# Ledger of designs, part 1: VHH binders against Radical S-adenosyl methionine domain-containing protein 1, mitochondrial (RSAD1)

Scores and structures below are computed, not measured.

Target 1, 237 residues: Radical S-adenosyl methionine domain-containing protein 1, mitochondrial (RSAD1), of Bos taurus (Bovine) (a5d7b1r34to270)
Amino acid sequence: APGSQRAALYVHWPYCEKRCSYCNFNKYIPRGVDEAALRRCLVIEAQTLLRLSGVRRVESVFFGGGTPSLASPHTVAAVLEAVAQAAHLPADSEVTLEANPTSASGSRLAAFGAAGVNRLSIGLQSLDDTELQLLGRTHSARDALQTLAEAQRLFPGRVSVDLMLGLPAQQVGPWLRQLQGLLRCCDDHVSLYQLSLERGTTLFTQVQQGALPAPDPELAAEMYQEGRAVLREAGFR
Positions, changes and structure headers below are counted from each chain's first letter, unless a header gives other numbers; Kabat numbers aren't used for antibody chains.
F, E and O are the ipSAE of ESMFold2-Fast, ESMFold2 and OpenDDE, as the mean of both directions, binder to target and target to binder. V2 is 0.75 times the mean of E and O plus 0.25 times the DockQ between their complexes.
[cut] marks letters that were taken out.
The coordinates of atoms that the task and the answers printed are left out; those that the model quotes come from them. Centres of patches stay.

## First folded at step 4 (VHH)

Design A12 (from B3b with Y101S Y103E; framework vhh_brivekimig_d4)
Fold by ESMFold2-Fast, scan of step 4:
Structure A12 (fold): chain B 237 residues (1-237), chain A 123 residues (1-123)
Amino acid sequence: as target 1 above (237 residues)
Amino acid sequence: EVQLVESGGGVVQPGGSLRLSCAASGFTFSDYYMSWVRQAPGKGPEWVSAISSSGSVILYADSVKGRFTISRDNSKNTLYLQMNSLRPEDTALYYCAKVTSYEDSSGYRFDYSSQGTLVTVSS
C-alpha cells in the first residue's frame, strides 16, 4: 500500500552565519532568534507531513539548507525523535548533516553524533584561500582541513566533501592539484559541482561590473570531466 | 475555486534536467502541505515528493531521492520540482496536489484535479 512507502526526509535549515558571495540566499541569523520556537515548528511539521503523507518508514534523513551545523544539537535530536514517533526510523538509516567548517568544531560535531547524526557533508568548496575569499567564506583552507580531519576521526568512512569548480579566473591545472591533494585527506566521497552565477548575488554584480572575469564554461566542463577521471582512477565515485 | 496549473514538462535525454512549476490559486497556498504525484503510461499514480507549509520539512520517494528537489515560493503561490539525472522510468504525467489526511482511509490520499504536465525521457 502507499502508506507502507519508504521515503527520505530532508530538513531545511533556513539560516546562514554570513551570506556567501555566490548565494542569493539572503537569510542570516536574525537578532534574538528563538530556536526553541523553531525547534517546535520543525517537530510539528515533520510529524504532520509524515502523518498526512502516510509514510511508515523513513530510510534516510538529511539536514541541509543554509548552515545546519549552526543549529543546536538539541534541535536535531528533537526532529529525529519526532520522526521515530511518527514513522519507523531504522537503526541503520543514514542521518546526514551539512557542516560549514566555520561552525563545525570537534566538540560540536561530537554533539551532533550524540544527537543521532551518523554522516557528515562538509562544504569545503576550495583549498585555495584566494578562492575562499572570493566565495565569501570566513574559513581558511587550513581551518577546513583541520575540520575535515576531526570529522573523519569522529565519523570514519562517513564524511563527504563538496568541492566547487568553474570559479572566475580558475584554471584546470591548479584545480586538479587541489582535488588530488584533497583525495589524500578524504576517506569516503567527494562531490564536484559547478558554480552557478545567479542574478542578484554579489559575485554576479562583480562580474557584470568588470571587477571579476566571467567564468569560462568550457574550462568548467574540462574541470568536471578531468575531475571525474581523477576520482574514478582513485576509486571514488 | 481551487486551481493548480502545472507547467515545464517536455522531452529530455537520459541524464538531462527539467524544472516543473505549479501555480496555485483559490486557496491560501502558504497554509497547505503540497506534493508532486506522477502517473506513468499504463500505471497508477505514484507519490514523488511532499513539502511542508513553511518549506522546511520535505519528503522524497526512495526512487527520486538525491535527484529531485522540491521547493516552494509562498509569495508567488508556486510549487517547483527540479529534476536532475532523469531516467527513462521517470517518464510520466506529473501532477501538483495538496497533501490530505488519512482520517477515514487506510492508504495515501491526495487531492488533485489538474491536467498535469508531461515529462518524457528518451534517447
Scores: ipSAE 0.624, ipTM 0.841, lowest interface PAE 1.4, mean pLDDT 81

Design C02 (from A01 with S56T; framework vhh_brivekimig_d4)
Fold by ESMFold2-Fast, scan of step 4:
Structure C02 (fold): chain B 237 residues (1-237), chain A 121 residues (1-121)
Amino acid sequence: as target 1 above (237 residues)
Amino acid sequence: EVQLVESGGGVVQPGGSLRLSCAASGFTFSDYYMSWVRQAPGKGPEWVSAISSSGTVILYADSVKGRFTISRDNSKNTLYLQMNSLRPEDTALYYCAKVTYDSSGYPFDYSSQGTLVTVSS
C-alpha cells in the first residue's frame, strides 16, 4: 500500500562557495543567502512531497548538489525534523552530507553530526595541488587531508572520499600513487569517477581554445581499471 | 486541457540504459510536483520517483534508488527519468503524473498512454 512505501530522500543544495571549472549545474552563491527563507522552502517542499507521495518510511536521506557543507546545520536539522514529522525516519537510517574541504571545519562537521548527519562524503577530487587549481578548488591537498582526518574522528567508519581521474595532462603512474596514498588515510569507501568534459564549463572552454590538452580516454580507462584493482586488493569497494 | 506525452521507451538488454521524457502542457508545469509511475504486466501501479516543483527535493522508491535519476526542465515543461542498470523487473509501462491531493492515497493525475520499457535478453 502507499502507507507502507519505503523511499530515499535527496535534498539538492543549489549553491557553491565558488564556481567549479568542471561543474555545469552549480549556481553561484549569492553574496547574502536568505537562508531562513531557503530553510522554510526546503521544509515545506519535503513535507509536501512526502505527504503527496504517501511515503510513510524514509530509509535514507542524502544532502547533495552544490556544496551542502555550506548550509547551516540548523537548516539540515530543520529538514530532518520535517521528514521525521511527515514520515517515519528510523534512528538507524543513513543520513549523508556531501562536504567540500574548504567549508568543513571540525566544528562544522560536529554541528552537522548534532543536527542528525551520520555519514559524510568528502569531495577531495585530487591530492595534487596543481590538479586542484585546474579544477577550481580553493583547498590544498594538505588541507583536504586534515579535513578527512577530522571527519574520520567524528564519523569513524562512515566517511567516503571522492577521487577524480581522466584530468587533462594526467598520467596513470602519478594518479595511482595518489590513490595508494589516499588509501593509507581512508577508513571506509573511496569512489572513483571520470572527468566529463561538458560544454558550458570553464575546462571545456580552455581545452577548446588550446590552453589545456584534451583528456586522453585511453589513459582514463587504464586509470579506472588499475584503480579498481588497487581498491579491490586493499579491501575497498 | 492537461496533456502529458511520454517518450523514450524501447527494448534494451539487462544492464542497459534508457532516458524517458514527458512533455507537459495545459497547466503551469513549474507549479507542480511531478512523478513517474510504472505498471508491470499483471501488477498494479507502482510509484517510482517524485520531484518537487523547484527540483530541490526528490524521492526514489527503494527498488530504483541508485539506478534511476529524476530531473526536470521547467523552461521546457519537460520531466525526465534516466534509467541505468536496467533489470528484467523494470519491464513496465511508464507514466508521468502531476502529483495532487487524493483521498484514496494515490495522488496522481494522468491520462496518457505511457511509454513501454522492455528489458529482455
Scores: ipSAE 0.501, ipTM 0.803, lowest interface PAE 2.0, mean pLDDT 81

Design C03 (from A01 with I58T; framework vhh_brivekimig_d4)
Fold by ESMFold2-Fast, scan of step 4:
Structure C03 (fold): chain B 237 residues (1-237), chain A 121 residues (1-121)
Amino acid sequence: as target 1 above (237 residues)
Amino acid sequence: EVQLVESGGGVVQPGGSLRLSCAASGFTFSDYYMSWVRQAPGKGPEWVSAISSSGSVTLYADSVKGRFTISRDNSKNTLYLQMNSLRPEDTALYYCAKVTYDSSGYPFDYSSQGTLVTVSS
């Protein structure tokens, strides 16, 4: 039946430029990536999964996980070629790539477009530089907005922005002002994500040791509800 | 002897969430591409999602993309299906299986009873 033959494919990029949170650079940031070996692995796994699943048509492809914008455009192209060989990948299929502002120069974004990417999800996370540092991000709010502008120029009407809420010490009023500021710069889609404290991260350890206040789930829920109201009033979906 | 044990099903209202688990034993779990298949009352089996042996590549049926997330923990020999924004149409018995050319053949490939998910107000 059609449902057993049509699918969306997700590719997980396992590497980040920096492990989340403060002072992790000596352990979990790759010294280098054997991109050719990883590219071959992803190609083989994509082809095998499609063949074994009996999928005949791929309606969409999503490159996510760590930081897919760190990947070579050649790796993205190779995976898309593998998909097209194993199944039908329509020309109008959505091919989305998650991008971190730090690794998403205009030339790289254009190269991803040439490789077959036709949508971008930009992980801005915050417009407050202190919050970005807390999250372990290496870009400034200004740099992130410049990346967003370039992405919107290269992929008009096809750029989504991610904004995080529920950070330690974060308050509703200032966060809503961040969201309203972002809406003046964003034309397409905004996604709101609540901070998740993962065991084994520096951020989790800092909260457990009392160096950072624990995120407040009720405050995060309030932010989400008020944020959704602001998005609805502005016509965002 | 291959054994797959599903759990995590239940009754939930539309818009709710459930997380299904599949505990695997009797084979080298990390070597296999795995899938979730469901069968709604009075209907044939429908393939839902599949995941590569490393977890790096996943597939979703059009009916569940954006709402369901398949994942695996090879250290625990466990397959997961996180189901969000559940709809009445998602009501079915959910089975896990090794990825094959014909997902409708799943009931004959592995000894498994599935886990029931009911989405009803």
Scores: ipSAE 0.549, ipTM 0.824, lowest interface PAE 1.6, mean pLDDT 80

Design C04 (from A01 with I58K; framework vhh_brivekimig_d4)
Fold by ESMFold2-Fast, scan of step 4:
Structure C04 (fold): chain B 237 residues (1-237), chain A 121 residues (1-121)
Amino acid sequence: as target 1 above (237 residues)
Amino acid sequence: EVQLVESGGGVVQPGGSLRLSCAASGFTFSDYYMSWVRQAPGKGPEWVSAISSSGSVKLYADSVKGRFTISRDNSKNTLYLQMNSLRPEDTALYYCAKVTYDSSGYPFDYSSQGTLVTVSS
């Protein structure tokens, strides 16, 4: 039964448009009030999902999103408290927050640690500035490495770095060199994942219009296999 | 009348992937929390994953964490389950369920035929 199972909770930030049925916000109110409404919405959804599903123990919590909002650390703390009230959240549970590299984010990361976050996932995605622009990222590779260094200082041994593969026109050799360079800067885990070409994105539109070549699934599979070999030989999991 | 129609099951090798879909009708899909439940041959039902009405909050059984991803498209009244790194023990009939209360106290409401996932080897 669910009540006897161990479970993982995932919270996506940001959401609270007209589709969020529990949010009582209005676009004409001050921005700070909007976040309070979103926080209440997330708290209600987390508690309701746990109660209705019958889950009584949560082993891990992940706060993610493609665009890390400037979410208040209070919102993260409120969700974690809501989880602890609705179910058992062991003190050694993994609480991960996905962080987007931006300049001067160290104080923000520290505040998330104070709120209950004990692991970080840094969305680096690429060490090539042209690839970062293609992906719509606002940070440079240099800024991302700065954020990684700060994160590893604040969360030693508990930082995962995300590196993407399978981008349009991306080649195996240059990508493997990016990975090898990244490994010299990491102290814990590197996650490799393939680009998903989602409808409604600029990248999807450019591929559909012929402005960019379509990603090659076989080449992406080759990148993944060779990347895993590099990680294994370097002692990474 | 609530109707849930699952699809996307099939036979796959260990380590493979499958994507399940559930077409919902007969209720306001966007108002309900949804779940995936599976039942292996000769065993009782096991809860797999659940998702809030907006899609912002998701819950996974520890046995599938990191391998399965639940999602929904409220504009299409459709629930999805992306299954990666499949294992022989994932072999089961998969049901989508509206998360609700009923007279039995069971929080998941499902009654469809489900979709069969077989991971062989």
Scores: ipSAE 0.449, ipTM 0.799, lowest interface PAE 2.3, mean pLDDT 79

Design C05 (from A01 with V57I I58T; framework vhh_brivekimig_d4)
Fold by ESMFold2-Fast, scan of step 4:
Structure C05 (fold): chain B 237 residues (1-237), chain A 121 residues (1-121)
Amino acid sequence: as target 1 above (237 residues)
Amino acid sequence: EVQLVESGGGVVQPGGSLRLSCAASGFTFSDYYMSWVRQAPGKGPEWVSAISSSGSITLYADSVKGRFTISRDNSKNTLYLQMNSLRPEDTALYYCAKVTYDSSGYPFDYSSQGTLVTVSS
């Protein structure tokens, strides 16, 4: 094919319940957000982009950005319907939604499933409550593991979790124990993300002012290598 | 009057990263859907990625999904392409272009200059 007639579509949800300390831009739910208007904009942009790009088949859809699990399931359904109207969206296409444990109750997850979502990516980030607070997360490790269990029940074999490495003061041994603990609770997929210390973030300012130690890139590299080895031995991708 | 100027290309080893920029002028950038198109040596143009006017919807060719991220800053009239986990097959001249209805499947008014990305050891 001269131009790829097949594509992956990403939907960026711009809002979070509150801004994470490692995010460079404010991503919060403004008072008075008109989600119906946002839904109409997303529908129009999805249909227009697909038509103008000449894409005839959408092989995957990803809802990411801020906190897509804060979006109404109706908005997710409307976007997927718009995609199906503008291009071919096969019934077995991967439709993934990123979920924050604070906005991912069992009933809400089930509603996303009914809307067309068939895979979840749970933003766990850490199993250490102190690290979760440092990252600006509003959930505890216990709450996140409960959400993970509910997600696994509703989406068996189709739940991945995100785990961060390279945090200030984080050490290889304790982090590997977190990963191994996670693998006892999740046998689907684990994604490892290295913290990027971005200028303009709360975390960057705290490190610059000496309130937090600077992340060590050599320790981060060691965590990544050891973590990948643990994942391979456990049969994870 | 319409101008699109690409930059950010270079030589990088496999697994490396590059960030491409496209500075737009002569039109209301925020009203247009934008794309990145590449042309490898001896091959025809290949569409890579596209982004809606607000930046909320993006599309990726299967060959770059999960490795490339398209974004835009409407206040600066600039389009970006963050390229991670680069492969030798990504070696090409990269062009930015307006997304238009075109039965040929290729942009007709992308910049002739482009920016060269070479992935080699």
Scores: ipSAE 0.592, ipTM 0.850, lowest interface PAE 1.4, mean pLDDT 81

Design C06 (from A01 with S53R; framework vhh_brivekimig_d4)
Fold by ESMFold2-Fast, scan of step 4:
Structure C06 (fold): chain B 237 residues (1-237), chain A 121 residues (1-121)
Amino acid sequence: as target 1 above (237 residues)
Amino acid sequence: EVQLVESGGGVVQPGGSLRLSCAASGFTFSDYYMSWVRQAPGKGPEWVSAISRSGSVILYADSVKGRFTISRDNSKNTLYLQMNSLRPEDTALYYCAKVTYDSSGYPFDYSSQGTLVTVSS
């Protein structure tokens, strides 16, 4: 039946450029990783999953996990071609790539577009350099905004950005100013994520040792509610 | 040695059509996604269109979407760009480009010659 065997495909990229301070496991690219071998594995896994599931049509593809923008554009293209060979992948299917600003230069974004990516989810996380450093991010706010501008030029109307709230010592007023500043640079979609302090992470250890104040869940809830109000007022949905 | 040789350019009136070709050699053409890049007089390079290894995935810059069609023939190691409804702003040198993984610069590796497209009344 036309509507009975449709699916969205999730492709997991397991590596990060740098281990994030809030991650509970190593997700950086170890030296000696053979991307050609990983590409072959991803291709086989996509083909096998589609064959075993009986899926005939793939409505969307999402490249997520650690930092998919670290993957070569050829790996992305190879996976998409494997999907198209195993099932029907419409040319206008949504193909989303999660990108870290550090590994998503304009030239690299253009290459991902050339590989078949037509939507981006950019992990900005903060517009405050001190907060970015706390989160273990490798980009500055200025560099991230430049990447966002390039992304919006290459993928107009198809870029979403992630912004975190509830960070240690974070205040509602300054955070709302970050959100408002971001909305002047982004006119598509903004996702708000509350920091989750996980055992075994660098942030958890720093809070436990008293080097950082504990995140305040009540303040985080206030940020989320006020952030949603700002988004509604600006026409974001 | 990698070689990309573009052809098919010329002078055409607004609303006209041209078909560009790119003959590739010196690498396994079917292993690379390919792009067309253009450079208007006095401006920097602008990416135009891209096509995956097998031709199953295609992307266009918004400025040409609906007017240009990229295609490839892996048996002939040739890339094509069908250009319809041409506008004066499409005037540029057009380059065939092998898309690379290199994130340290512009991701399109192309030859210096190109093929000139001039759209004028």
Scores: ipSAE 0.006, ipTM 0.189, lowest interface PAE 11.2, mean pLDDT 76

Design C07 (from A01 with S54K; framework vhh_brivekimig_d4)
Fold by ESMFold2-Fast, scan of step 4:
Parts: structure tokens; C-alpha cells; sequence
Structure C07 (fold): chain B 237 residues (1-237), chain A 121 residues (1-121)
């Protein structure tokens, strides 16, 4: 059937250092974690899924979920080896790891590079400390920008920054100023994504109870459209 | 016996989002790898995404990577597909499928009702 030849592999790392206010999917707290057992599990699941799906070529691998930068580089390497054994993983394949600024030291990022990671996605989310607090982030904008600089040094031209739009009470003008400021510090790539309110999150409950205004989909669409125009004008992806 | 009931489809504008659900019954859901398959008008079926039985390993078709997120809740026997940044090309009937090999060589079993997604401006 169509689609089995060109596949991207996503590997879910289930643990977060701290639960984010907008995320209810990663509920695991990393205490008593047997990473060797998890590593074996991921290897078996990757090999089995590739065999059962009939996928013969993996064009990209993405390590995401909770906070993949908390994972051992050895676990990342083992999964990539398993993929290469079960299917063809071309030399030009993108291998991306999501990194949280609080767990992404330069030495740790370098170890991921040695394990086979060749791209990084830095979860910055906002340059406004008030917005970061609303999202339940433990890093400041300054801390995140320092992590970004280290990532760009280790992975030149291969670092993406995630910036959120559509937050409660967020306005187009101030958000565009954040984006423009970020572009002065970015290498090549910025990913824009809209806030999704999930049932069971602190943020959803605050909006439901009227403590925070509901995000406006029309304003979010305007932010995305204008943000893409700014990115194109600046020569970003 | 094996039943897969999809829901959550609808009409959205380009750039919009939809969340599809699939309620599974008649088999031990948590033992099976699951998939989403779509069929656009006048075209053959296209595999979209697959997820391992424990949810830790996921495959995406190149056409949807970065936009769609597959997930599962084994306690509710439910498979999900969160679709963001929808494009007119995503217009199709979407099917939930159990991932299995049989004599046909096609690894997906999706004899189900499907749910229609229409993306138009």
C-alpha cells in the first residue's frame, strides 16, 4: 500500500523533569526508572514495528515526548542501531532530539551528537518570562537563549527553536516582536505551533473556570500567517 | 467480532485542527500495533501512521510528519489522531486499522466505517 516506503520514526520518551501546565500526556516522574529495561523495550518495539509495517526505509528519526534530553545517550544510540538493523537508515537521514533548556548542557548535547543525533529542537516556547511561568516552564528566556547558543555551536545550521502562539490573552503585535527578537539569535530554523488546550491540564481548568480568557483561533491564525511571512522575509525555512 | 468505530471527522479550513478517535472492541487492544489509513476521493488507500502496542514507538508517513500525532489509551481501548496544520491534500476518509500480517501481504486490517475529513477554503 502507498506510504510504507517513506516513513519517519518517532520515539517517545515518557519522562519529564516536571509536568508542564499544558501537557497531560507525560505523567511519569523519573524515580526508580530502570533505563536498561526501557532501552530494551524501545529496541524491541522499534524492530517489531518496522518489520510488521513493511517499512524498508526510514527517512528521519525524531526523539520526542516528555524530555528526551533526560535520556541516556546510550539509549538513543541503541534505538538508532536497532532501526539500522531492521530497515535502511540513509546517511542523510535527519535524527532529531527534542531538548529542554533545563536538561541540555553542552557536554550532554555533544554526547547525543556522538550517539547519532544530527539535529536539535529546543523547546523555548516563549521569550516572555510571564508566558513561560503560565506554561509551567522552569527556565527563564535568558537560560533558554544560552542553551540555544550552545546547541548552535555543537550543531551549526541544524537547530530548530519551538515558539508557541495562541496563548490566552496573547496579542499579535507583542508576539511578532518576540519572533523578531528570536530571529536575531537563531541559526536557520524556527517552528511555530499553536497552543492546544488539553482536558485535565491546569491551563485548561483555568480557562474553563474563567480565570484565563479562552485562546482566540482567529488571532492564532493571524499570528501564524504573519509569523510565516516574517520568517520568509528573513530567509528562514 | 473485531470492531473499529471512527469519529471526529468534519469540515475545517486550511491550517485548522481535528482530533480523530477510534473505539476498538472484540480483541485485546493493548496487544496490537495500531494504524491510521486514509483514502482520498478517487485514490487508493494511503498509510498515515502506526503506533506500537505500548505506545513508545511510532511511524509517520512523510506527508504528515510534524503535523499529525498518533496516540492510544489502552485503558479505554481507544486510538487517537491529532491533526494540526491541515491542508487540502489531507481531505480523505480516515480509517483505524489493526496492524497484522496475513496471506495478502498488506499489514493493515481496516474493514471499518471510517470518518470523513474535508479541508477546504
Amino acid sequence: as target 1 above (237 residues)
Amino acid sequence: EVQLVESGGGVVQPGGSLRLSCAASGFTFSDYYMSWVRQAPGKGPEWVSAISSKGSVILYADSVKGRFTISRDNSKNTLYLQMNSLRPEDTALYYCAKVTYDSSGYPFDYSSQGTLVTVSS
Scores: ipSAE 0.234, ipTM 0.666, lowest interface PAE 4.0, mean pLDDT 80

Design C10 (from A01 with V57L; framework vhh_brivekimig_d4)
Fold by ESMFold2-Fast, scan of step 4:
Structure C10 (fold): chain B 237 residues (1-237), chain A 121 residues (1-121)
Amino acid sequence: as target 1 above (237 residues)
Amino acid sequence: EVQLVESGGGVVQPGGSLRLSCAASGFTFSDYYMSWVRQAPGKGPEWVSAISSSGSLILYADSVKGRFTISRDNSKNTLYLQMNSLRPEDTALYYCAKVTYDSSGYPFDYSSQGTLVTVSS
């Protein structure tokens, strides 16, 4: 039956500390959000989805979306327990959580580890403070690198970092220097993401109004190809 | 009348991308868990991905994880499948369906026409 296939579970956290300029979802953590109620809803949805799909084995779990590191470690633990009760979740399965530097203190990262998380994806996005401001990020490059160092200490060999390319006014040379600088600070995995200018985002509106130049797709393609070459030469995945 | 209409299929080169859409009508779309299922000629149906009614819980088959992204817009009654890094093995007729485990062991029926995706060799 199709429901007997192996599956990966993605858990989408809908809330951010601040609206990201490139996100279609304008979700902030509301004052007084009832996380206990949200946790119960996620547990019920996880169990229902696994039951209705007939999935018997979950090979990996990924917590992503807005800012999953804003979630309570209790919520993460509850979802993982729900999965383990509804299906087989092997002890060696990868359980990854996306972390934003502004909401990922060492104590929080350790608590996520205790909850069942065994891999982190750190959303650095850029090492240039003006680019971080453009993206609507509240952290500085320094803050992001401090979070990365603590993550690497707590999850040795199991931390990846995300870097964006193709931003308005961004050029290949300076971006490659950022990438090379980042490689001196990380030792596991680097993911390169091209900016997609989506209708309904703050960035889309600013470009349409002429406040920002439109991203250049050809230049972004060049960055991606050269960035991948740099990563391969340095032995990164 | 309950209807699910798939669109967005086409012919692409290996490594290419396509975005599939499924327009739902005749029922309260936001109440249902939705899925994408595909069937290549001469093969049985293969479940690809499923998404909860809120969009917060998503399942991916191992064959597509990291390459395909399922999403939904409940305000537009539409289900999407963004397919990246397409391979010849992804060539199939793609169907959307409600996630309902019936007595046959399949989470859908074959009433919709599907949308054809061909990845050139």
Scores: ipSAE 0.553, ipTM 0.839, lowest interface PAE 1.7, mean pLDDT 81

Design C11 (from A01 with L59I; framework vhh_brivekimig_d4)
Fold by ESMFold2-Fast, scan of step 4:
Structure C11 (fold): chain B 237 residues (1-237), chain A 121 residues (1-121)
Amino acid sequence: as target 1 above (237 residues)
Amino acid sequence: EVQLVESGGGVVQPGGSLRLSCAASGFTFSDYYMSWVRQAPGKGPEWVSAISSSGSVIIYADSVKGRFTISRDNSKNTLYLQMNSLRPEDTALYYCAKVTYDSSGYPFDYSSQGTLVTVSS
C-alpha cells in the first residue's frame, strides 16, 4: 500500500547566487526575500505531501536545486523536524546538502551538520577554469578543491563531488585526465552528469549562433562509459 | 472537465531514457500536489513520485530514487517525469495523478488512459 511505502524526500532550494549558463529555472536571490516565510512554506509543504501521499518512512533527504548552501541552517533543521513529525525519519537516514563552493565556508558547513545534515554534495563541475567560465561558475578549480578539503575534514567519508561531461568542444582524453586528477583529491564518491543543452539558455544561444560547437552525443556517451571504468578501477562507485 | 493527458511513453532498451509529460486542464494546477503512478500488467498501482504545489518538496519511491526526476511547470500546467537508467521492471502504464484525500484511503486521483513504457529485456 502507498501508506507503507518507503520514500526519499527532495527539497528544492529555488535561489542561486548567480544564474548558471546551463540552467533555465534557477533565480537570483531577490532583495527582501523573507526566509522565515519560505521556511514556513517548506515546512507546510513537506508535512502535507507526506501526509497526503501516505508515506510512513523517509529513508533519505536531499537538499538540492539552486544553491541550498545559501539557505539558513534553521530552515534545514525546521524541514527535517517537519519530516520527523509527519513520518518516521530513522536516525541512520542520509541527509545530503548540495553545496556551491562559493557559499560553503567551514563555519557554514559545520552549522549544517548541527542542523542534521550528514552528507555533502559539492558542485565542482570541472577542473578547467575555461570550462567553469563557460558554465557561468564564479569559483575557480582551486577554490573548489579548497572547499572540498574543508568538507572532507568536517564530513569524513561522506562527501561526493559532481563533475560534468559533454560540454561543447570537450574531448574524451582531456576530460579523463581531469577525472583522474580529481580522484587523487576525493575520498568517497564522484557523480558524473551530462550537459543538457536547453533552449533559452546562454549556452544554447552560443551554439545556435555558431560561437561554440554543438556537443557531440557519441563523445558524451564515450566519456560516460570511460569515466565509469576509471571510477571502478579506482574503487569508486 | 478535469483532464490529465499523459504522453512520452515508448519502447526503449535497458539503460535508456524517456521523458513523460502530463498536460493538465480543468482545475487550478498550481494549487495541487501532483504524482506519477504506474501499473504493470496484472499488478496493482504503485506510486513513483510526488511533488508539492510549488515544486519545492518532492518524494520518490525507493525503487526509482536516483533514476527518475519529477518536475512541474505551473505556467504551462504540465507535470514531467524524466526517467533514466530504465530497467525491464519499469515496464508499465504511467499515470499522472492529483494528490488528494480519498474516503477509501487512497490518496491519488487518476482516471486517464496513461502512457505505456516498455523496456525490452
Scores: ipSAE 0.522, ipTM 0.824, lowest interface PAE 1.8, mean pLDDT 81

Design C12 (from A01 with L59F; framework vhh_brivekimig_d4)
Fold by ESMFold2-Fast, scan of step 4:
Structure C12 (fold): chain B 237 residues (1-237), chain A 121 residues (1-121)
Amino acid sequence: as target 1 above (237 residues)
Amino acid sequence: EVQLVESGGGVVQPGGSLRLSCAASGFTFSDYYMSWVRQAPGKGPEWVSAISSSGSVIFYADSVKGRFTISRDNSKNTLYLQMNSLRPEDTALYYCAKVTYDSSGYPFDYSSQGTLVTVSS
């Protein structure tokens, strides 16, 4: 039954500083966000979903979406308190926050730790500045690596990095070199994500117009398989 | 009447990706919490993921967390499930469900159609 099921909670932060070229999901850029109202909304929806699903135990919490590191640590704390009141949230539960390098200072990351976050996922996506520009990211590879270093000091052994594959014109060799370079800077976990080219995005329009080649699913599959082999050989999870 | 029509299933190799869609009609989609439920051959239903009416609060079963992403487009009355890093144990019929507390205490009303996902070898 649903009430006996172990569950992982995902909380979506809908706001970004800039709209990503590959995202249909994120429609908001913060300009006078009423965060108190959003915090109340998140609390109500978390409690309602727990009640309707019959979930009694939450094994992990992930704050993701647009740019969760733009959220107030108070909002994160309020959601975690609401979950703990409506269901069992074990003390050893992993509480992860996705951080964009452009909005993740050391002091902000430390405040999230105080709010209950005990793991970070750094949305790097690429080590190539041209690819970051194509994805609509506002950070450079250097900025992302600096954020990664700060995160590793604050959350030792509990930082993961997100790397994207299957981008237009991306080739296996250069992408594997990016991955290998990244592994010299991280010692915990790397998540590989394949780009989804969706109608209504800037990237989809550029491919449709012939300005960019369509992503090759065979090359993406090769990148994923070879990337996993590289991670396994290096001892990564 | 409530109608939920799933699509997007197929045959993929381990490590592959699929995106499932669910077209909803017959109710105010934006008012309801939605879920994906799967049933593997010879097994009972397993709840996979649920999403709040706004899309802001989401649950994942431990077996799929970090690999699957549920999302919704309320303007199109459509629910999605992006499935990455697929494993042979993900092989199942996948159902879209409206989350409703009913008299049986089971909070899901799911389609009998489903969409088949097979992860080979």
Scores: ipSAE 0.292, ipTM 0.669, lowest interface PAE 3.3, mean pLDDT 79

